# VHH binders against Vitellogenin-6 (vit-6), part 29

Target 1, 176 residues: Vitellogenin-6 (vit-6), of Caenorhabditis elegans (p18948r1340to1515)
Amino acid sequence: ANCVVKSTKINTFDQVAYRNQFTPCYSVLAKDCGSEKSEPRFVVLMKKINEKKEWKNVKVVYGENEIEMYKTEEGLICRVNGEEIEYQPESEIEKKQYNIIWLNKNTLKFDSDDVTVQFDGVNARIHLSALYRNQQCGLCGHYDNEKETEFYDAENQENTIPKFAKSYLYKDSKCN
Below, E stands for the ipSAE of ESMFold2; O stands for the ipSAE of OpenDDE; V2 stands for 0.75 times the mean of E and O plus 0.25 times the DockQ between their complexes.

## First folded at step 21 (VHH; framework vhh_8fcz_2)

Design S6 (at its last look DockQ between E and O 0.43; V2 from the best seeds 0.00; counts 0 for: pae E 3.4 > 2)
Fold by ESMFold2, look of step 21:
Structure S6 (fold): chain B 176 residues (1-176), chain A 125 residues (1-125)
Amino acid sequence: as target 1 above (176 residues)
Amino acid sequence: QVQLVESGGGLVQPGGSLRLSCAASGFTFRSYDMNWVRQPPGKGLEWVSGISKSGDSTTYADSVEGRFTIIRDNDKKMVYLQMTSLKTEDTAVYYCAREKYYDFETGTYYGMDVEGQGTQVTVSS
C-alpha cells in the first residue's frame, strides 16, 4: 500500500484524498499503532522547514535510530542520529535493518522490511508492508480498506478533516 | 553501474511456453520490487507483472494472470518470468525493470529503468 504526500494534498493508504497544510511542527504521517505493550516499530513525521517555504523535513524513527531528511539551498541532506550522510551514487550494499539509498542527488529512499519512504525535499511517498494492515495510524490513514473510518483520530473517533489533522501533530517543547 | 540483462526469448507457437531470465547487478537488488514490462509491435510499454522485494507478493496484468508466473532469487540476483499458454498478443520485447522512484508530477513510475536490450518473444503459427 502507498500513501502519497504533496505540499497540500495527501492520498492515503486506502486511496482517500484530502487537503492538509503542514506547519513548522511535526505531524505524524504513519506509525505502528499495534502492539500496546511496546514502543512503535516506526514513526514517520513531516513538517515544513519554515512558514515561507514548501520545503519539508521528514523524520523516520526506526527502532533506536533517528533519520532526518530535508532540503536546503545546497541540496537534500540526510542525517542519521545527528550525523550527516554524504551523497554517494547507488551501489551494492550489505543487508541491514534499514538502508539509506540516494536515488539521485534530489531523491532519498529509506528502506526497511516494515516501511519505505521516498522523499524529494517537498513530497513523500510512504509504502507499508501488509503486516501493518489494521495496525497503522497517522495522516496517511488506517490501512484497513475502509474509507468511512479514514479520518478517525488516534483515539479512534471520527472527526472533521481539520480536527483529524490536528490530532496527529507531534507535541514537543517548541510546538505546544 | 545499474545493469539488467534479459534473456530467454524466442519464437514459439500459440499455446507454447518460455522462461525469461533477468540478471541484475550494480545496485542493492534485494531492496527493490522488480517488474516485467513489454513493448508489443507498434505500441508503447505496458506492465506485465511485479514481485515484491522479499518475493512474498506477486501481481499480474489481467491479460496474463493465470498464464505467467514471476519469480525472483535474491541470492543469485535474478528475476524470472515463466510464461505458458502463450498467445499471439503476447508478442513483444520483454524487459525487466526495478521499481524506480515515484514521479510526483505524473503519479507514475518511469518506464525502463536501465540500459537492458530486452528479449524478443514472438508467438505465431
Scores: ipSAE 0.311, ipTM 0.635, lowest interface PAE 3.4, mean pLDDT 81
Fold by OpenDDE, look of step 21:
Structure S6 (fold): chain B 176 residues (1-176), chain A 125 residues (1-125)
Amino acid sequence: as target 1 above (176 residues)
Amino acid sequence: QVQLVESGGGLVQPGGSLRLSCAASGFTFRSYDMNWVRQPPGKGLEWVSGISKSGDSTTYADSVEGRFTIIRDNDKKMVYLQMTSLKTEDTAVYYCAREKYYDFETGTYYGMDVEGQGTQVTVSS
């Protein structure tokens, strides 16, 4: 299934459309929310990085790697574990290190067996393996083929869209 | 080089069925989502169906939902499109397409490599 974030509009895995005002704090777009796991297999986060434009920062946590992608005046930047990865065109046969593929100078793709994230600095497309049906959570919904449960918050309670969205704000040392 | 070879098209009456095949080579097949697109007479390309790289997820255009089924075989590097309950509106050249990226501007699948010659499907009484 696919979740698409276009500016402030989100189309969830279950094909529900709504708007979300992103903040300077990360929001969870999609996350491995399986209860039997000690740590999530993956987390996809997104935040707004300026007040005037819809430029965003996307963070993918996958295994031991943390991938950051964000838009600048000079183009799209990618960092893996804090180190910048320079633009490198790839052959159509080989995958790049860290599951990162530069589709062009302004578009990146994270491609794993579990989750794929395409990002152009403003918009994102998340493709999630069917293995995570009924096992993931975030602003992209529950991926359970039920539109009625789409806005259940992080505690699996039915809620309004604003409270739903707020429940998926990622809290860290910078954003409390 | 990327090569996609479509087959299985033909003339069929409304309500009939056809099964299209696509043989892929020249790239890491299992690393790409695959799609079927079609070009009706006098129209541009339109997306028909897609299947994830693992084959565990499928999607369909509203116009073909419930009638078409997309399947892939990663070992054979094949993609199939089973078409049933065919309509005159399904008349088109059908192409197998490798998905390289999603086009955010159009919200469609124009970021696809269409390398094959296509196969003609004609639905007519």
Scores: ipSAE 0.393, ipTM 0.731, lowest interface PAE 0.9, mean pLDDT 90
ESMFold2 (binder alone), look of step 21: mean pLDDT 80; pTM 0.799

## First folded at step 22 (VHH; framework vhh_8fcz_2)

Design T1 (from R1 with D33E; at its last look DockQ between E and O 0.44; V2 from the best seeds 0.00; counts 0 for: pae E 2.8 > 2)
Fold by ESMFold2, look of step 22:
Structure T1 (fold): chain B 176 residues (1-176), chain A 124 residues (1-124)
Amino acid sequence: as target 1 above (176 residues)
Amino acid sequence: QVQLVESGGGLVQPGGSLRLSCAASGFTFRSYEMNWVRQPPGKGLEWVSGISKSGDSTTYADSVEGRFTIIRDNDKKMVYLQMTSLKTEDTAVYYCAREKYYDFETGTYAMDVEGQGTQVTVSS
């Protein structure tokens, strides 16, 4: 299943489209909500770099790894656990549990068995394994093949689109 | 160097069957969704079928749904297209392609067509 996230529009895993405006605070696009343990297998987050630009920062938390992708004046940057990954044409970094692939100088892909994220500095495409049917939550919906429940918030309560979106803001000291 | 080598084409009567093969090398095969595309005589490229990284999800163009089956083998780095109930409209050069990226503006996938393709001709 695919979720396509543009600056003001999200097309969810269940093919429901709605408008959303990102802020400089992270929002959860998709995360493992079906784990019986307290720690999700993955979390995909997105925020605007600042209030004036449509440039984005995407963060993928995957196991003990943190992958950050964002656009700058100098181009698209990828950091893995704080370490910058250098672009070379058609380059990729293969790890045991995931790959980082430069599709071109303006497009990155994080690839794993659970989740794949393509990012171009503004837009993202998230792909989930079929194993996450009924086990995913976030701005990309619940991946349950049911359009009527797409806007259940983080507490599984049906809401208007603005309340639904606000429930997936990622809490930290800078963004409450 | 990315390589995609297609084979298995030929001349077939309408209603016949054919199995195309694609051998992949030079990239991490299991990390890419794979596709078949075709070029009918005098026409541009036309998407035929796609298959997810694991092989669990397949998609097909309306014109081939129910007649063609896409299969992949990640251990052998192979993609196959099993074609049945062939029609004269299926005459084309067939290419396998890896998905390169999703084009956010057009809503389509950019794909690498690296091989020479394999000719399928369906004729009475």
Scores: ipSAE 0.334, ipTM 0.651, lowest interface PAE 2.8, mean pLDDT 82
Fold by OpenDDE, look of step 22:
Structure T1 (fold): chain B 176 residues (1-176), chain A 124 residues (1-124)
Amino acid sequence: as target 1 above (176 residues)
Amino acid sequence: QVQLVESGGGLVQPGGSLRLSCAASGFTFRSYEMNWVRQPPGKGLEWVSGISKSGDSTTYADSVEGRFTIIRDNDKKMVYLQMTSLKTEDTAVYYCAREKYYDFETGTYAMDVEGQGTQVTVSS
């Protein structure tokens, strides 16, 4: 299933479209919300970093790795665990163990067995394995093939869209 | 340089079979999924089939499901498309391609790199 974030519009895994105003604080787009696991297998976060240009920052937490992708005046930047990965077009070198692919100078793809994230600095596509059906939560909705439950929060409570969105704000020391 | 070179195209009658080949070079072949796409006359590029890095998983467009088979040989850096029960609507330039990605502008999937293509014509 695919979730697409284009500007302020989100098309969820269950193909429900709605608008979300991203903030300077991270929102959870997609997350492994399976109850049997101590820690999420993956988390995809997004925040706005430039209001006028709709530039965003995407963070993927996958295992022990943190992949950060964000738009700058100089181009799209990718960092893995804080280290910048330079643009390498059409590399003959085996893919780095970070599961990062530069599709072009302005488009990155994180590709794992569980989740794929494509990002161009403004828009994002999240592809989720079918294994996470009924086990995923976030702004991309509940991946349960039910459109009526799309705006349920992590506790399976129905909310208005604003409350739904707020429920998936990532809370940290800077963002409450 | 990344290179994909298609071959095996030609003229066939409806109901016929054709096997396309793609020779890859200039990149770590086994690190990429491989795909076939095609461009029918007067139409846009459409995805046909994909195969995982290891070759253990394959996917097909609905229009070719059950008729086409994608195979890869990682040792030889080859990808193949076996086409059977060909139809006139299968007429197109067929391209070997690597990574499939979503084009946000068009709202459709595209490929990061393609070969020069090989013409497949199905006609009585």
Scores: ipSAE 0.192, ipTM 0.634, lowest interface PAE 1.5, mean pLDDT 90
ESMFold2 (binder alone), look of step 22: mean pLDDT 81; pTM 0.809

Design T2 (from R1 with D56S S57E; at its last look DockQ between E and O 0.45; V2 from the best seeds 0.00; counts 0 for: pae E 2.4 > 2)
Fold by ESMFold2, look of step 22:
Structure T2 (fold): chain B 176 residues (1-176), chain A 124 residues (1-124)
Amino acid sequence: as target 1 above (176 residues)
Amino acid sequence: QVQLVESGGGLVQPGGSLRLSCAASGFTFRSYDMNWVRQPPGKGLEWVSGISKSGSETTYADSVEGRFTIIRDNDKKMVYLQMTSLKTEDTAVYYCAREKYYDFETGTYAMDVEGQGTQVTVSS
């Protein structure tokens, strides 16, 4: 299953497209919402760098690791646990639990058995394994082969989308 | 650096079967979706089949669905294409291809086709 996230449009894991506006506050695109554990195995977050640019910051929390990808004037930056990783042509960084792959100067891929995230500084593609059917939540939907009607009452569809989007904003001291 | 080596082609009668193999090296094989593409005589490349990195999802072109099966073995870094009920229109050079990235502008996947391919000829 794939979720494709563009600047103002999201096409979910269940093939539902809707309009969304990102802010400088993180929103949850996808996360492990399984009932077995209190801590998700992965969380994929996205925000705008600032209000003026369509550039984005993507953060992947995976196990003990925090991977951050964002665009600058000089190109894409990748940080792993706070340390910047420089682009090197034809290089891959392989860890036991995940890989970080520079597909080219302007495209990064975080790859794991659970979730894959491709990011170009503005757009993201998230892929989940079939093992997460009915166990994922976020702006990319629930991956449950429903038409996503649980987000919409057929008669009140317009009022449901804004409420759904607000439920996935990350709260902290800088963001309501 | 990236190497994809195809084999298993040959001459076969209509209705026959063949199994193609692709040996991969020079990259982290288990992190990439893999595909088969083919080049019929005098024509450009056309997509045949794809398989996700885990092997759990497979896709097929309409012209081969139900006749071809794509398989991968991540331990051996191999991709296979089991072909049955072959037709003369299946005559082509077959290549395996690594998915490189999703192109957000076109909505399609960029792929690497680096091998020499393997010839499949279906004729009486």
Scores: ipSAE 0.386, ipTM 0.670, lowest interface PAE 2.4, mean pLDDT 81
Fold by OpenDDE, look of step 22:
Structure T2 (fold): chain B 176 residues (1-176), chain A 124 residues (1-124)
Amino acid sequence: as target 1 above (176 residues)
Amino acid sequence: QVQLVESGGGLVQPGGSLRLSCAASGFTFRSYDMNWVRQPPGKGLEWVSGISKSGSETTYADSVEGRFTIIRDNDKKMVYLQMTSLKTEDTAVYYCAREKYYDFETGTYAMDVEGQGTQVTVSS
């Protein structure tokens, strides 16, 4: 299943379209919300970093790695565990080590067995393994093939879209 | 240098069969999933089939499911597409690709690496 974020429009895994105003605080796009796990196997986060241009920052937490991708005036930047990965087309080493692929100068792809994230600085496409059906939560919905439950929050309560969106804001020392 | 070279295309009648081949070089073949995509005349690129690194998993577009079979040989660095029960709508340039991705601007799929393609024409 695919979730697409195009500017402010989100098309969820269950193919529900709605608008979300991203903020300077991270929002959870997709997350392993399986109850049997102590730690999520993956988390995909997104925040806005440029209001006018709709530039965004995407963070993927996968295992022990944190992959950060964001748009700048100079181009798309990728950081793994805080270290910048320079543009390297067709880099097998980077792919093998960090699951990162530079598709072109302006498009990055994180590719794992569980989740794939394509990002161009403004738009993102998240592909999720079918194994996470009924086990995923975030702005991309619940991936349960039910459109009626799309705006349930993390506690499985139905909410308005704004409240739904707010429920998936990542809370930290700077944002809450 | 990364290269993909497609072959096996041609003219066939509806109901006919073709086997496409793709020779890969310049990269660790077994480390990549492989895909076939095609571009019909006047249309955008569409994904046809994919095969996992080991070859254990295969996927197909609905339009070709049951008719096409993707196979790979990691020792020979080859990927194949066996096409059967060909239809006129299967007419397209077929490309082998290791990484397909969605182009947000065009709304269609793109490839990180592609060969010259091979023309498949299905016509009576």
Scores: ipSAE 0.346, ipTM 0.718, lowest interface PAE 1.2, mean pLDDT 91
ESMFold2 (binder alone), look of step 22: mean pLDDT 84; pTM 0.831

Design T3 (from R1 with T28K T108K; at its last look DockQ between E and O 0.59; V2 from the best seeds 0.00; counts 0 for: pae E 2.4 > 2)
Fold by ESMFold2, look of step 22:
Structure T3 (fold): chain B 176 residues (1-176), chain A 124 residues (1-124)
Amino acid sequence: as target 1 above (176 residues)
Amino acid sequence: QVQLVESGGGLVQPGGSLRLSCAASGFKFRSYDMNWVRQPPGKGLEWVSGISKSGDSTTYADSVEGRFTIIRDNDKKMVYLQMTSLKTEDTAVYYCAREKYYDFETGKYAMDVEGQGTQVTVSS
């Protein structure tokens, strides 16, 4: 299944389209919601980084790893656990549980068995393994083939689109 | 360096079956979605079927759904297309293709078609 974020337009895993105004604070696009513990296998986050341009920052939390991708005036940047990864044409960075692939100088792919994220600085495509059918939540919906429940919030309650979107703001000290 | 080698085509009567194979090399096969596309006589390439990198999700063009099955083997770096109930309209050169990236403006995947393809001819 795919969720596509095209600037502010979101097309969810269940083919429901709506518009979300991203802020300088992270929102949860998709995460593992099947675990009852505090440690999901993945979380995909997105925030706006420029008020005039449609530039975004995407963060993938995968196990104990943080992968951050964002656009600058000088191009697309990737950081893994805080360390910048240099672009090399047609190269692939392989780790034990995930890979990072420069598809070209302006497009990155984070690849794992659970989630794949393609990002170009403005737009993102999130693809999930079938293991996450009925086990995922976020702005990308619930991957349950049910359009009527797509806007259930982080507490699994039906809401209007603005309240649904606000429920997936990622809380941290500077955004609370 | 990407190489895709298709085989298994041939001449078959309507209602018959064929199994196409694609051997992949020159890239990390396990990290890419794979597809079959075809070129019917006098037409451009058209998408037939796709399979996710893990093999857990498959998709099909409406014209082949229920008749074709896409399969992959990540250990052997192989993609297969099991074709049944073949029709004369299925006559084409079949290529396997690697997904390269999603094009956000067109909503389509950019794909690499590197092989010579394999001819499927359905004729009575």
Scores: ipSAE 0.357, ipTM 0.665, lowest interface PAE 2.4, mean pLDDT 82
Fold by OpenDDE, look of step 22:
Structure T3 (fold): chain B 176 residues (1-176), chain A 124 residues (1-124)
Amino acid sequence: as target 1 above (176 residues)
Amino acid sequence: QVQLVESGGGLVQPGGSLRLSCAASGFKFRSYDMNWVRQPPGKGLEWVSGISKSGDSTTYADSVEGRFTIIRDNDKKMVYLQMTSLKTEDTAVYYCAREKYYDFETGKYAMDVEGQGTQVTVSS
């Protein structure tokens, strides 16, 4: 299933479209919410970093790696565990490092067996394995083939879209 | 050399069935989502079906949903399209295509490799 974030418009895994105003605080787009696991297999986060241009920062936590992708005036930047990964034109997917593929200078792709994230600094596409059906949560919905439950918050309560969105804000020392 | 080779096309009557095959070589097949696209006479390319790397996720165009089935064999590096209840409007050259990326501007999947195609003709 695919979730697409185009600027402020989100099309969820269950194909429900709505608008979300991203903030300087991370929002959970997609997360492994399976109850049998001690830690999520993956988390995809997104925040706004430029109000006027709708530039964003995407963070992917996958295993022991943290991948950060964000737009700058000089181009798209990728960091893995805090270290910048230089642009590398790729010929084949199998040559990727840290599951990162530079599709071009302005488009990155995180590619794993569980989750794929394509990002161009403003827009993102998240592809999720069918294994996570009924096991994921976030702004991309619950991926349960039910459109009626799309705006359940992190506590599985039905809410308005704003409350739904707020429930998936990532809270930290800077954003509480 | 990266290569896709389609086969299985032919002439069939409406309501009939065909099974298309695509043989992949020259690349890590299991690392790519695969798709079928088709080009009807006098028309442009249209997306038909897609299948994820692992084969656990499949998608179909509305026009073929419920009639076509896409499957893949990663060990054999094959992708198939089982077509049933064929209609005259299914007449086209069918191409196997390797997915490269999603185009945010057009909302379409971009393919970087496709085969020579196989002709499917549905006619009474």
Scores: ipSAE 0.671, ipTM 0.887, lowest interface PAE 0.6, mean pLDDT 92
ESMFold2 (binder alone), look of step 22: mean pLDDT 83; pTM 0.829

Design T4 (from Q1 with T28I; at its last fold request DockQ between E and O 0.72; V2 from the best seeds 0.75)
Fold by OpenDDE, fold request of step 24:
Structure T4 (fold): chain B 176 residues (1-176), chain A 124 residues (1-124)
Amino acid sequence: as target 1 above (176 residues)
Amino acid sequence: QVQLVESGGGLVQPGGSLRLSCAASGFIFRSYAMNWVRQPPGKGLEWVSGISKSGDSTTYADSVEGRFTIIRDNDKKMVYLQMTSLKTEDTAVYYCAREKYYDFETGTYAMDVEGQGTQVTVSS
């Protein structure tokens, strides 16, 4: 299944479209929300870093790894566990559990068995394995083939779209 | 360098079967969905079948649904197209194509058709 974030419009895994205003705080686009797991296998986060241009920062937490991608005037910057990866045109970086793919200076792809994220600084496409049906939560919906449950929070409570969006704000020291 | 090498084509009678193979190299094969496309004589490229990067999902054009089967072997970096009940209209050069990236403008995947293709001819 695929979730597409185009600027302020989200098309969920279950093909529901709605508008979301991203903030300087991270929002959870997609997360492993399996009830039997103590730690999520993956989390895909997105925040806005430029109001006028809708530039964004995407962070993928995959196991113990953190991949950060964000837009600059010169192109995308990619950091893996805090270290910047030098841009190489059409390059592929193989890691043990995931891959980083430079499509061009403005397009990156994080790829793993569980989740794939293509990012161009403004838009993102998230692909999840079918194994995560009914196991995923976030702004990309529940991925349960039920459009009626798209705006459920992580506790499976129905919300308005604004409350739904707020429920998936990532809580950290800067955003409580 | 990205390489896709198709093989397995040939001449068959209607109702016959063929198995096409595509050998991939020069990229992380398991990271990409793969497709088969074909170009009939005098026509443009048409999509035939696709398979997800994991192989857990497959799709087919209506014209080949139920007759063709796409499979992949990520360890061998191969994608296959098993064709059965072949028809004269299946005559074409067949190419394997990598889904290189998602185009946010068009909402479709950009595919790389880099191989020479393999000729499939169905004729009595």
Scores: ipSAE 0.867, ipTM 0.928, lowest interface PAE 0.5, mean pLDDT 94
Fold by ESMFold2, fold request of step 24:
Structure T4 (fold): chain B 176 residues (1-176), chain A 124 residues (1-124)
Amino acid sequence: as target 1 above (176 residues)
Amino acid sequence: QVQLVESGGGLVQPGGSLRLSCAASGFIFRSYAMNWVRQPPGKGLEWVSGISKSGDSTTYADSVEGRFTIIRDNDKKMVYLQMTSLKTEDTAVYYCAREKYYDFETGTYAMDVEGQGTQVTVSS
């Protein structure tokens, strides 16, 4: 299953497309909702860098780790728990929990057994293990297909943010 | 550094079987979906089969479905193509390819075809 997130368009895991407007406040793209009694195994968040640019910041919270990827004038930056990691050519050296891979200087990949995130500074592709079907929530779906299909009605020409999309804004004192 | 080494090709009679192997190195193998593609004589590359990074999802071109099976072993960093009921139309150089990244502009996956390939010839 893949969710493709562009500046104003999201194609969900169920291959349902709709319009969404990002702000400088984080929205939840994908989250492990199957472990609600325990902490989620992952959360993938996205926001605009600021109001004026279409550049994005992606944050992946994976267990006790926080991975942040974002575009600057000098290129794509990745920080792990606050520490910047530099571009490196691909190698076969791997960690058990997750790996961060530079696919090229303009494209990063966070890879784990649960979730994979490809990011180029503007767009993201999120892939989930099939084991998370019906156990995932966020802007990338897990809603009933019939209701999500209604967001593609040809009569909806206005740029309207659906109610379910608003429920996935990451609440913050500055972003309520 | 990134290497894909195909082997197991050869000359085989119609109706026969053959198993292709692909040994991978220089990248985190289990982080990528893998594919087989082939180049028939005088033609361009055509996609044959794909397998997800975990191995839980496989896909096949219509022309080979039911006859070919793609398998991977993430511990040994190997991809295989088990071919049965071979036809003369299956004659080609076979390459394994990794699915490197999703191209947001084209909406398709970029693939690496790095190896020398392995020749499969099906003739009487």
Scores: ipSAE 0.647, ipTM 0.830, lowest interface PAE 1.2, mean pLDDT 83
ESMFold2, look of step 22: ipSAE 0.443; ipTM 0.694
ESMFold2 (binder alone), look of step 22: mean pLDDT 84; pTM 0.833
OpenDDE, look of step 22: ipSAE 0.689; ipTM 0.888
ESMFold2, look of step 23: ipSAE 0.466; ipTM 0.728
ESMFold2 (binder alone), look of step 23: mean pLDDT 84; pTM 0.836
OpenDDE, look of step 23: ipSAE 0.840; ipTM 0.913
ESMFold2, fold request of step 24: ipSAE 0.456, 0.636; ipTM 0.722, 0.827
ESMFold2 (binder alone), fold request of step 24: mean pLDDT 84, 83, 84; pTM 0.832, 0.828, 0.833
OpenDDE, fold request of step 24: ipSAE 0.861, 0.865; ipTM 0.923, 0.929

